# VH-VL binders against b9luv3, part 33

Target 1, 134 residues: b9luv3
Amino acid sequence: MVSLGLVVARFNDSVTEPMAEAAREAATDRDAVIVDEVSVPGAYDSPLAADRLARRDDVDAVAVVGAIVTGDTDHDHVIASATADKLTQVSLDRDTPVTFGVSGPGMSGAEARERIDKGADAAEAAIDLADELD
Key: E = the ipSAE of ESMFold2; O = the ipSAE of OpenDDE; V2 = 0.75 times the mean of E and O plus 0.25 times the DockQ between their complexes.

## First folded at step 19 (VH-VL; framework fv_vedolizumab)

Design a3 (at its last look DockQ between E and O 0.83; V2 from the best seeds 0.76)
Fold by OpenDDE, look of step 19:
Structure a3 (fold): chain C 134 residues (1-134), chain A 122 residues (1-122), chain B 112 residues (1-112)
Amino acid sequence: as target 1 above (134 residues)
Amino acid sequence: QVQLVQSGAEVKKPGASVKVSCKGSGYTFTKYWMHWVRQAPGQRLEWIGEIYPSDSNTYYNQKFKGRVTLTVDISASTAYMELSSLRSEDTAVYYCARGKWTYRTGDYMDVWGQGTLVTVSS
Amino acid sequence: DVVMTQSPLSLPVTPGEPASISCRSSQSLLWHRGKTYLSWYLQKPGQSPQLLIYGISNTFSGVPDRFSGSGSGTDFTLKISRVEAEDVGVYYCMQSTHYPYTFGQGTKVEIK
């Protein structure tokens, strides 16, 4: 049985809460267990939480869920890039799968709604990696 | 007790605007969607749009072609629906309704306001 | 827009007898990973609509057990096992899989 850590970014919670729900459902369907869930203010804040979870012996993989919706500037791209880079770094440094279930950038609220399954995808990817790299 | 209380009936001329308020009580205002639905005399319910108070995420029925504006005042636990460029066919009872959206169940409206009659006539 | 078609539009019922209302969508309400979003509402005379069923088959709190919902894809059904006088009103199905959300025409349930 794979043990998952789940990080959920709260920003745009009308989307991220369902994403987290989807992740939890996916974990259950795959007979995995979420041993801990950490809520962070936004996607940008997720790397630290992911790193802390990845350090734990009881965590096989970490799934990160969030949504970055386009605003008036390119700030969403900056956040997405920084978040993706650091989550990848955490995965490598900790030799623990960290999956990127953060939707965006460059998407509207409606597009974000359509991508809620990315939360489930992230959970499944985390489980698959944990199995394959074990 | 969860309750939605709407503002009173409105009578408007064609071309005018109307702003209906909906005050929520008995629940955490920021954790539920607020839907707006109208019902013209003898007609089916018609979905106008929804807004999520915490992040202001908003979806509109494109039928209204930008005439509708949904807003919220979190401090007052109040949602607002403004409809501009009013037409006679906009005459209807307008409802606000609390909505829950989950991955499992989708969107549903579990608490409704008492309705606000908006009459548009020359 | 997704068109929701209810049948019948008028349903006279004898108290104690069962009732069944059909709701058909113009396109599949199937979303991601098998999710399908359909709810039922009752609008009693002179009142606001009230929720009966959500997520196809979940009975809302306080709703009598005689109400049940079922269906998948494009075909959905609301059943009342034993109609009571208090069940009089107009029933609406609503899909929330696709924007904009849309309601059926309504089915008027009356006592014979």
Scores: ipSAE 0.875, ipTM 0.945, lowest interface PAE 0.5, mean pLDDT 96
Fold by ESMFold2, look of step 19:
Structure a3 (fold): chain C 134 residues (1-134), chain A 122 residues (1-122), chain B 112 residues (1-112)
Amino acid sequence: as target 1 above (134 residues)
Amino acid sequence: QVQLVQSGAEVKKPGASVKVSCKGSGYTFTKYWMHWVRQAPGQRLEWIGEIYPSDSNTYYNQKFKGRVTLTVDISASTAYMELSSLRSEDTAVYYCARGKWTYRTGDYMDVWGQGTLVTVSS
Amino acid sequence: DVVMTQSPLSLPVTPGEPASISCRSSQSLLWHRGKTYLSWYLQKPGQSPQLLIYGISNTFSGVPDRFSGSGSGTDFTLKISRVEAEDVGVYYCMQSTHYPYTFGQGTKVEIK
């Protein structure tokens, strides 16, 4: 049974709250349990929260959900790349799967909503990797 | 207890603009989408768009050719729909309606305002 | 835009009898991961619409249990197990899977 940590960014909560719901549903459907959730202001703040969760002995994997749609496309791409790089580093440093479900960058409001299922994808990928590397 | 109260009827000439208000009460205004829907005489309901007050995320029916603007005033718990470059075809009852989008159920409109008749006549 | 087609457009009923309203979409309402977003509304004469059913089959708070919804893909149904006098009005389905959201043309339910 996989124990997940979940990190949820608050920025663009019209998108990220449903992404978190999708992640929780996916975890339940896979008989995984979310042992802790951490709320952070934005996706860029997620690596520290993911690191705190990944250090725990009772956390097998971490899923991160966020939206990166600030209206500055170049800034959004920098945020997304930096966040993904640091989350990958957390995963390697802690020997713990860390997945990143993100809506954005470089997207319209309608497109951002259509990617809410990425929250479920992140949870499933975290579970799959935890099971495979067990 | 949950209530949406809209501004009164408007009579406009073609080419003018109208701004309809919708004041919400009895609920947390920032946690629900506000939709706008219109109904021309004898016609079906037509969705105009929606706005989420907390982050101002907004979706529009592109049929209106960028003529519609949705805004909110959180401190007044009030949503606004402005429709510009009015045409006679815009004569309709305009409704505000709230809803909460969820991943399981999507979007729907659980509480409706009383409607605002906008008449566009030359 | 997704076209929603209701049948019948007019439905005279006798009180106490069942009623069934069909709603068909011009394209699948199946969204990612099997989600489908369809709702039903009743507009009584001279009133604002009121929500009956959301998420295909969930009855809204305060809606009598004689109302039920079902369907998938492109075919959806609202059933009233025993029609009552207060059920008269125009029934609309609405899809919210695809932007823009679209309503059916309405089914007018009347007492014979």
Scores: ipSAE 0.606, ipTM 0.865, lowest interface PAE 1.3, mean pLDDT 91
ESMFold2 (binder alone), look of step 19: mean pLDDT 92; pTM 0.950

Design a4 (at its last look DockQ between E and O 0.87; V2 from the best seeds 0.76)
Fold by ESMFold2, look of step 19:
Structure a4 (fold): chain C 134 residues (1-134), chain A 122 residues (1-122), chain B 112 residues (1-112)
Amino acid sequence: as target 1 above (134 residues)
Amino acid sequence: QVQLVQSGAEVKKPGASVKVSCKGSGYTFTKYWMHWVRQAPGQRLEWIGEIYPSDSNTYYNQKFKGRVTLTVDISASTAYMELSSLRSEDTAVYYCARGKWTYRTGDYMDVWGQGTLVTVSS
Amino acid sequence: DVVMTQSPLSLPVTPGEPASISCRSSQSLLWSRGKTYLSWYLQKPGQSPQLLIYGISNTFSGVPDRFSGSGSGTDFTLKISRVEAEDVGVYYCMQSTHYPYTFGQGTKVEIK
């Protein structure tokens, strides 16, 4: 039975709150449990929260959900890339799967909403990795 | 007690604009969608659009997008719908409604305002 | 736009008997990962609409358990197991799977 940590970014919460719900449902469907959930202001703030969760003995994997939707496509790509890089570092440092479900580098709010399933994808990927690597 | 209170009835001439207000109370205004729905006399309900106050994310029925603008004033817990270039066909009762969206069940309108009659006549 | 078609449009009822209202969509209401977003509202004479059912089959708080919803794909049903006199009004289905959200034309329930 996989125990997940969940990190939810609040930026663009009309999108990220549904993404978090999708992640929670995916965990339930896989008979996994979310042992703790951390809310952060934006996706760029997620690596510290993910690290705190990933170091816990009772956390097998961490899923991070967020949205990066601004009026500046280049800025969105920089933030998304930097966030993904730091989350990968956390995963390697803690020997713990860390997945990143992100809606919309360069996407409008409406397009990002269509990607709410990426929250479920992140949770499922985290569970799959925990199962496969153990 | 969750309530939505709308501004009073309006009588307008063709070509004018109207701005209907909807004040929410008894809940966290920024955590729910605000929908606008109208009902012309003897006709079905018609969805106009929605806005999420926290991040201003807004969706419009394309039938109205060129003429409708949805806004919010968070400090006043108030949503606004402005409809421009009014026509006689715009005569209707306009409702605001609070939206509860969940991934499991979708969007549904659990609290409705009392309605605002907008009459467009020459 | 998704067209929602209700039948019947007029439903005379005798209190105590069951009633059924059909709602059909012009395209599938299936959202990603199998989700379907359909709700039912009652508008009593002179009142604003009020929510009855959300997510196809979830009864809203304070709604009597004689109301139930079911369906999938393009075909949805609201059932009233034992109609009461206070159930008079116009019933609307609404889909929120696709933008724009659309309502059915309404089913007027009235006492025979």
Scores: ipSAE 0.570, ipTM 0.837, lowest interface PAE 1.3, mean pLDDT 90
Fold by OpenDDE, look of step 19:
Structure a4 (fold): chain C 134 residues (1-134), chain A 122 residues (1-122), chain B 112 residues (1-112)
Amino acid sequence: as target 1 above (134 residues)
Amino acid sequence: QVQLVQSGAEVKKPGASVKVSCKGSGYTFTKYWMHWVRQAPGQRLEWIGEIYPSDSNTYYNQKFKGRVTLTVDISASTAYMELSSLRSEDTAVYYCARGKWTYRTGDYMDVWGQGTLVTVSS
Amino acid sequence: DVVMTQSPLSLPVTPGEPASISCRSSQSLLWSRGKTYLSWYLQKPGQSPQLLIYGISNTFSGVPDRFSGSGSGTDFTLKISRVEAEDVGVYYCMQSTHYPYTFGQGTKVEIK
């Protein structure tokens, strides 16, 4: 049985809460267990939480869910790039799968709603990687 | 007790605007969607739009072509629906309704306001 | 827009007898990964609508167990095992899979 850590970014919680729900459901459907769930303010804050989870012996993989919705500036791209880069770094440094279930950038709130399943995808990817790389 | 209390009846001329308020109590205002639904005399319920107070995420029925504006005042636990360029066909009872959206169940409206009659006439 | 079609539009019922209301959508209400979003509401005379069923088959808190919902894809049903006088009103189905959310025409349940 695969043990998952789940990181949930709270920003845009009308979308990220359902994303987390989708991730939890996916984990259950795949007979995986979420051993810990950490809530962070936004996607940008997820790497630290992911790193802490990835250090744990009881965590086989980490799924990160969040939603980066475009605004009036390019901040969504900056946040997305930084977040993706650092989550990848965490995965490599900790030799633990860290999956990117963060929607965006360059999407509206409506588009984010349509991509809530990305949370489930992230959980499943984490499980698959844990199995494959074990 | 969860309750939604709406503002009183309105009478408007064509071309005017109306702003209906909906005050929530008995629950955490920021954790539920607020839907707006109207019902013209003898007609079916018609969905207007929804807003999520915490992040202001908003969805509109495009039928209204930008005439509707949904807003919230979190400090007052109050949602507002403004409809501009009023027409006679906008005459209806307008409801606010608390909504929950989950991955499992989708959106549903579990608590409704008492309704606000908006009459548009020359 | 998704058109929700209810049948019948008028349903006279003898107290104690069962009732069944059909709701059909113009397109599938399947969203993703098997999720389908449909709810039922009752509007009693002179009152605001009230939630009966959510997520196709979940009975809302406080709703009598004589109410049940079922269905999938494009066909949904609300059943009342034994109609009571307090069940009089107009019943609406609502889909929330596609924007904009849309309601059925309503089914008026009356006592014979």
Scores: ipSAE 0.883, ipTM 0.948, lowest interface PAE 0.5, mean pLDDT 96
ESMFold2 (binder alone), look of step 19: mean pLDDT 92; pTM 0.949

## First folded at step 20 (VH-VL; framework fv_vedolizumab)

Design k1 (at its last fold request DockQ between E and O 0.74; V2 from the best seeds 0.75)
Fold by OpenDDE, fold request of step 22:
Structure k1 (fold): chain C 134 residues (1-134), chain A 122 residues (1-122), chain B 112 residues (1-112)
Amino acid sequence: as target 1 above (134 residues)
Amino acid sequence: QVQLVQSGAEVKKPGASVKVSCKGSGYTFTKYWMHWVRQAPGQRLEWIGEIYPGDSNTYYNQKFKGRVTLTVDISASTAYMELSSLRSEDTAVYYCARGKWTYRTGDYMDVWGQGTLVTVSS
Amino acid sequence: DVVMTQSPLSLPVTPGEPASISCRSSQSLLWSRGKTYLNWYLQKPGQSPQLLIYGISNTFSGVPDRFSGSGSGTDFTLKISRVEAEDVGVYYCMQSTHYPYTFGQGTKVEIK
């Protein structure tokens, strides 16, 4: 059984909470367990939380969900790039799968909603990596 | 108990604007969607749009071509629907309704206001 | 827009008898990973609509168990196992899979 850590970026919570729900459901469907769930203000804040989870012996992989919607800030691309880069770094440094379930940038709120299942994708990817790289 | 109380009936002339209020109580205002639905006499219910007070995310029925503006006052737990460039066809009872969106169930409206009659006539 | 078509539009029922209302969508209400979003509302005479069923088959709290919902894809059904006088009103299906959300024409249930 794969043990997951889940990081939820709460900015645009109307989208990210459902993304987290999708991730939880995906974990259940794959007979995985979410051993801890951490909320952070925004996607940019997720690397630290992911790193903390990835350091734990009881965590096999980390899924990060969030939504970066265009118009919320002029730095949506910067945030997305920085987040992706640092999450990758966490994964490598900790030798623990960290999956990127952050939607955006360059999308509207409506597009963000349509991509809620990215949360499930992130969870499944985390599980797959945990299984494959174990 | 959860309750939505709407503002009173409005009578407007064509071309004018109307702003209907909906005050929520008995729940965390920022954690639920607020939908707006109208019903013209003898017609089916028509979805206008929704707003999430927690992040101001808003979706509109494009039928209204930008005539509708949804807003919220979190401090007052009140949602507002403003409809501009009123037409006679806009005559209807307007409802606010608390909504929840989950991955499992999608959007559903579980508590409705009492409705606000908006009459548009010359 | 997704067109929701209910049948019948008028449903006279004898108290104690079952009732069934059909709701058909002009396109599939399948969203993602098997999720399908369809609700049922009842508007009693002179009142605001009230939620009966959400997510196709979930009975809302406080709604009698004589109400049930089912369906998939484009075909959905609301069933009342034993109609009571208090069930009189107009029933609406509503899809919330596609924007804009749309309602059926309504089915008027009356006591025969």
Scores: ipSAE 0.903, ipTM 0.954, lowest interface PAE 0.5, mean pLDDT 96
Fold by ESMFold2, look of step 21:
Order: C-alpha cells, then structure tokens, then sequence
Structure k1 (fold): chain C 134 residues (1-134), chain A 122 residues (1-122), chain B 112 residues (1-112)
C-alpha cells in the first residue's frame, strides 16, 4: 500500500481543488492512502512543501497539483519549468517520487478545467513510481 | 439560509446594455460558482456563463461572446451579469444560480435567484 | 454545442400514476475516467428552477424519493414513481460535461 503526500496550490482553486479531488479518488482506486495534504499559495511555492512531505518516513511519494493559467504564455512556461526543475531536485535529493500535475503552462481557463484529470494522473504516476522503484 | 436576491425588472431599448445583480447570503460566497441562465418567454433555459468569485475564473457560452461580462464584488457578496448591444431576442428572465463543481458530480445549480425580467423593445 | 432532446414535451398525468421523461444528448456525456454530468431540474409554475437530480442518479437533499434518475452515454431518464399534484411543472435535463452547458426543451407535467 503506498502512502502519498499531496500538495495543492490555492491559486486558481476553481481548477486545483477539483484536481486534488481527482488525485484523492485515484489514490483510493489504487488502494493508496493520502497521509497528509499541504496547501500552498501557488504552484511555484510547492517545492518546499513537497520537500517537507518527501522527508517524512511515512510518505512513499508526493503528488503536487497546481494550475498556471494566464494570458502570458511565455511567463507561464518560465514558472512551470522552474517549478518542475525544483520538484525534480526534491525527488532526487529525497530519493522519493515527486510528480507534478499542472494545468498549464499557457492553458486557457476552459482548457485548464478540461485537464482536471491531470490531478489523478499525478497521483497514479507517484504510486506507479513508488511501486516500480522499490 | 442560502438565498440569492436579484435586482428588479428592466426595460431597455435595442443597442443598450443591462447589468443584473445577484446578492448571495447564508454561504461562503468565494467557494461556489455563480451561474447565469436565461429563459425567453415559452422557451428552454439557456446557460450564459459562470464565474468563481474565489479566483475570478470565468467561462462564457460562446453564443454571447463579446456581449456578456460576468463580474463579482466579493465585499458585497454580489455577482453581476452585464449584457450589451441588446436585441429583441434578448428579452428573457435572467436567473443567477449557485453551483459547486466537483470531480465526482460535475456542476449543478442548487440555489436559484428569483429571476430578473429584461424586456428589450423598440 | 451538445443538443439535449427531451421526450415527451407534454405529459398529462393522473395523480398516483408513474411518469417517465427521456433525455437524449447529441453526443456522449462521458467525461474522462467514467464521469458523466447530467442533471434534472423542475420549474414549478411561477417559480425559479429547482434541482432534483445531479450526476445522473443522485437525488438532491430534500427531494422526495419518488424521483429517480438513470442512464448513460447519450440516453437518460427521470422517473417519478407516483406523481403528486405538487409535481406539476416543467422538467429540464441539463448536461455539464461539455461547454457550453445546455438544457433540454423541457417536459411539461400537468394533471389530466
């Protein structure tokens, strides 16, 4: 059974809260348990929260859920790339899967809502990695 | 008790605009979607759009593209629907409705305002 | 846009009898991972619409258990096991799987 940490960004919570719900449902469907959830202001703020969860002995993997939805596609790409880089570093430093479910960069509001499933995808990927790399 | 109270009936000329207000009470205004739906006389309900006061995320029915603007005033717990370039076919009762989108159940409108009649006549 | 087609459009009923309303969509209402977002509303004479059923078959709080919903894909049904006089009004199905959200034409249920 995988014990999952979940990080949820508050920015654009009309999208990220449904993404978190999708992640929780996916965890349940895989017989995993979410042992803690951490709320952060935005996706860019998630690496510290992910690090705190990944350091715990009762956390096998971390899923991060966030949205980057603006009218500035290049800015969104910079934020998403920087966040992904730091989350990857947390994963390597802690020897713990850290996945990033993001509705962006450059997504319109309508597209972001359609991609709520990326929350479930992030949880499943974290679980798959935890199982595969044991 | 959750309530949505809308502004009163309006009569407008073609080409004008109208702004209908919807005051929410008895719930956390920023945690629910606000939908706008209209019903022309004797016709079906027609979805106009929705706005989430918590983050201003807004979706519009493309039919109204460029003519409708949804806004909120969080401090007043009030949502607004503004429809511009009015035509006679815009004559309808306009409803606001509260909804909460969840991954399990989608979007549903559980509390409706009393409706605002907007009449567009020459 | 997804077109929602209700049948019948007018449904005269004797109190105590069952009623059944069909709603069909012009395309599948299946969203990813098995989710389907189909609701039913009742608009009683002179009133605003009220929610009856959400997510195909979930009865909203305070709605009598004589109302039930079912269906999948493109075909959905609202049933009233024993119609009461207070059930008169226009019933609408509404899909929220695809933007824009769309309603059926309405089915007027009335005492015959």
Amino acid sequence: as target 1 above (134 residues)
Amino acid sequence: QVQLVQSGAEVKKPGASVKVSCKGSGYTFTKYWMHWVRQAPGQRLEWIGEIYPGDSNTYYNQKFKGRVTLTVDISASTAYMELSSLRSEDTAVYYCARGKWTYRTGDYMDVWGQGTLVTVSS
Amino acid sequence: DVVMTQSPLSLPVTPGEPASISCRSSQSLLWSRGKTYLNWYLQKPGQSPQLLIYGISNTFSGVPDRFSGSGSGTDFTLKISRVEAEDVGVYYCMQSTHYPYTFGQGTKVEIK
Scores: ipSAE 0.668, ipTM 0.869, lowest interface PAE 1.1, mean pLDDT 90
ESMFold2, look of step 20: ipSAE 0.655; ipTM 0.869
ESMFold2 (binder alone), look of step 20: mean pLDDT 92; pTM 0.948
OpenDDE, look of step 20: ipSAE 0.894; ipTM 0.950
ESMFold2 (binder alone), look of step 21: mean pLDDT 92; pTM 0.948
OpenDDE, look of step 21: ipSAE 0.890; ipTM 0.949
ESMFold2, fold request of step 22: ipSAE 0.596, 0.563, 0.580; ipTM 0.852, 0.848, 0.849
ESMFold2 (binder alone), fold request of step 22: mean pLDDT 92, 92, 92; pTM 0.947, 0.945, 0.944
OpenDDE, fold request of step 22: ipSAE 0.897, 0.874; ipTM 0.952, 0.942

Design k2 (at its last look DockQ between E and O 0.65; V2 from the best seeds 0.69)
Fold by OpenDDE, look of step 20:
Structure k2 (fold): chain C 134 residues (1-134), chain A 122 residues (1-122), chain B 112 residues (1-112)
Amino acid sequence: as target 1 above (134 residues)
Amino acid sequence: QVQLVQSGAEVKKPGASVKVSCKGSGYTFTKYWMHWVRQAPGQRLEWIGEIYPGDSNTYYNQKFKGRVTLTVDISASTAYMELSSLRSEDTAVYYCARGKWTYRPGDYMDVWGQGTLVTVSS
Amino acid sequence: DVVMTQSPLSLPVTPGEPASISCRSSQSLLWSRGKTYLSWYLQKPGQSPQLLIYGISNTFSGVPDRFSGSGSGTDFTLKISRVEAEDVGVYYCMQSTHYPYTFGQGTKVEIK
């Protein structure tokens, strides 16, 4: 059985909460267990939480869910790029799968809502990697 | 007990605007969607839009072509629906309704306000 | 927009007898990973609508178990096993899979 850590970015809660739920459901459907769940203010804050979870011996993989919605500036791209880069770094440094279930950038709220399943995809990818790389 | 209380009936002229309020109580206002639905006399229910007070995410029925504005006052646990450029066809009972959008089992409206009659007549 | 079509539009029922209301959508309400968002509401005379069924087949809290929902894709059904006087009103189906959310025409249930 695969043990998952789940990181949930709280920003845009109307989208990220269902994403988290999708991730939880996916874990259950694949007979995996979420051993810990950590909430962070936004996607940008997820790398530290992911790193903390990835250090744990009881965590086989980490799934990160969040939503980056476009604003009036290109700030969403900066956040997305930084987040993706550091989550990758965490995965490599900790030799633990860390999957990217963060929607955006360049998305409206409506578009983000259409991608709720990205949370489930992240969980499944985490499980698959854990199985494959074990 | 969860309750939604709406503002009183309104009478408006064509071209005017109306703003209906909906005060929520008995639940965490920022964790539920607020839907607006209207019902013209003898007609089916019509979805106007929804707003999530927690992050102000908002969706509108494009039928209204920008005439509708949904807002919230979190401190007052109150949602507002403003409809501008009123027409006689806008005469209806307007409802606010609490919604929960979950991955499972879905989106539904579990608590409704008492309704606000808006009459548009010359 | 998704058009929701109910049948019948008028349903006279004898107390104690069963009732069945059909709701058909103009397109599939299947969203993703088997999720379908269809709910049923009752508007009693002079009252606001009230939730009966959510997620196709889940009975809302406080709703009698004589109410049940079923269906998939484009065809959905609300059933009342034994109609009571208090069940009089207009029943609406609503889809929330696609924006904008849309309601059926309503089915008026009344006692014969």
Scores: ipSAE 0.839, ipTM 0.933, lowest interface PAE 0.5, mean pLDDT 95
Fold by ESMFold2, look of step 20:
Structure k2 (fold): chain C 134 residues (1-134), chain A 122 residues (1-122), chain B 112 residues (1-112)
Amino acid sequence: as target 1 above (134 residues)
Amino acid sequence: QVQLVQSGAEVKKPGASVKVSCKGSGYTFTKYWMHWVRQAPGQRLEWIGEIYPGDSNTYYNQKFKGRVTLTVDISASTAYMELSSLRSEDTAVYYCARGKWTYRPGDYMDVWGQGTLVTVSS
Amino acid sequence: DVVMTQSPLSLPVTPGEPASISCRSSQSLLWSRGKTYLSWYLQKPGQSPQLLIYGISNTFSGVPDRFSGSGSGTDFTLKISRVEAEDVGVYYCMQSTHYPYTFGQGTKVEIK
């Protein structure tokens, strides 16, 4: 049974809250348990929270859920890339899967279900990696 | 106790614009979607779009894109729908409705305003 | 756009009898991971719509237990086990799986 940490960014909670619900349901569907959830202001703040969770002996993997604003596309891509890079470094440093479900630039409003699904995808990927690397 | 109160009826000429307001009370305005739905006389309900006051996320039915603008005033707990370039076929009752996206068990619109009749005639 | 088709469009009923309303979509409403976003609303004469059922079969709070929903894919049903006089009005199904959200034509339920 996989024990997950979940990090949820509050920015754009119209998207991130349904993404978090999707992540929780995906974990339940896979018989995984979320042992702790940490709320952070924005996706850029998630690497520290992920690191805190990934250090724990009772956490097998961490899923991170966040959204990036679709205003200045270049700026948004820089934030998303920096966040993903830091989360990857946490994963390598802690030898613990860390996945990043992001609703970001280039996603239209007609794709709301696809944005929400990124939360479930992140949880499933975290569980898959924990199982495969176990 | 949750209530949505809409602005009064409007009579407009073709080519004009109308702005309908919807004031929410009894709940955290920024934590629920506000939908707009219209009903022409004797016709089905038609979804216009939605806005989330907490982050201004907005989605439009493409049928109305370019003519409809959804906005909110958080300090007044009020949502607005503005429809421009009015035509006679825009004559309808316009509703606001509070909603929430849920992953499970599903999305819904649980509280509706009383409706605002907009009549477009020459 | 997903077209929602209701049947029948007019349903005269006698109080105490069951009623059944069909709603069919032009596309599957099944989304990834088994999610389906279908809801039912009642618009009583002179009133705004009110929510009855969401997520196919979940009865909204305060809705009488004589209302139930079922279905999957493209075919959905609202049932009223014993119609009461207060149940008159127009019933609408709505899908929110795909943008834009779309409603059926409505089924007018009246006492015969």
Scores: ipSAE 0.560, ipTM 0.854, lowest interface PAE 1.9, mean pLDDT 90
ESMFold2 (binder alone), look of step 20: mean pLDDT 92; pTM 0.947

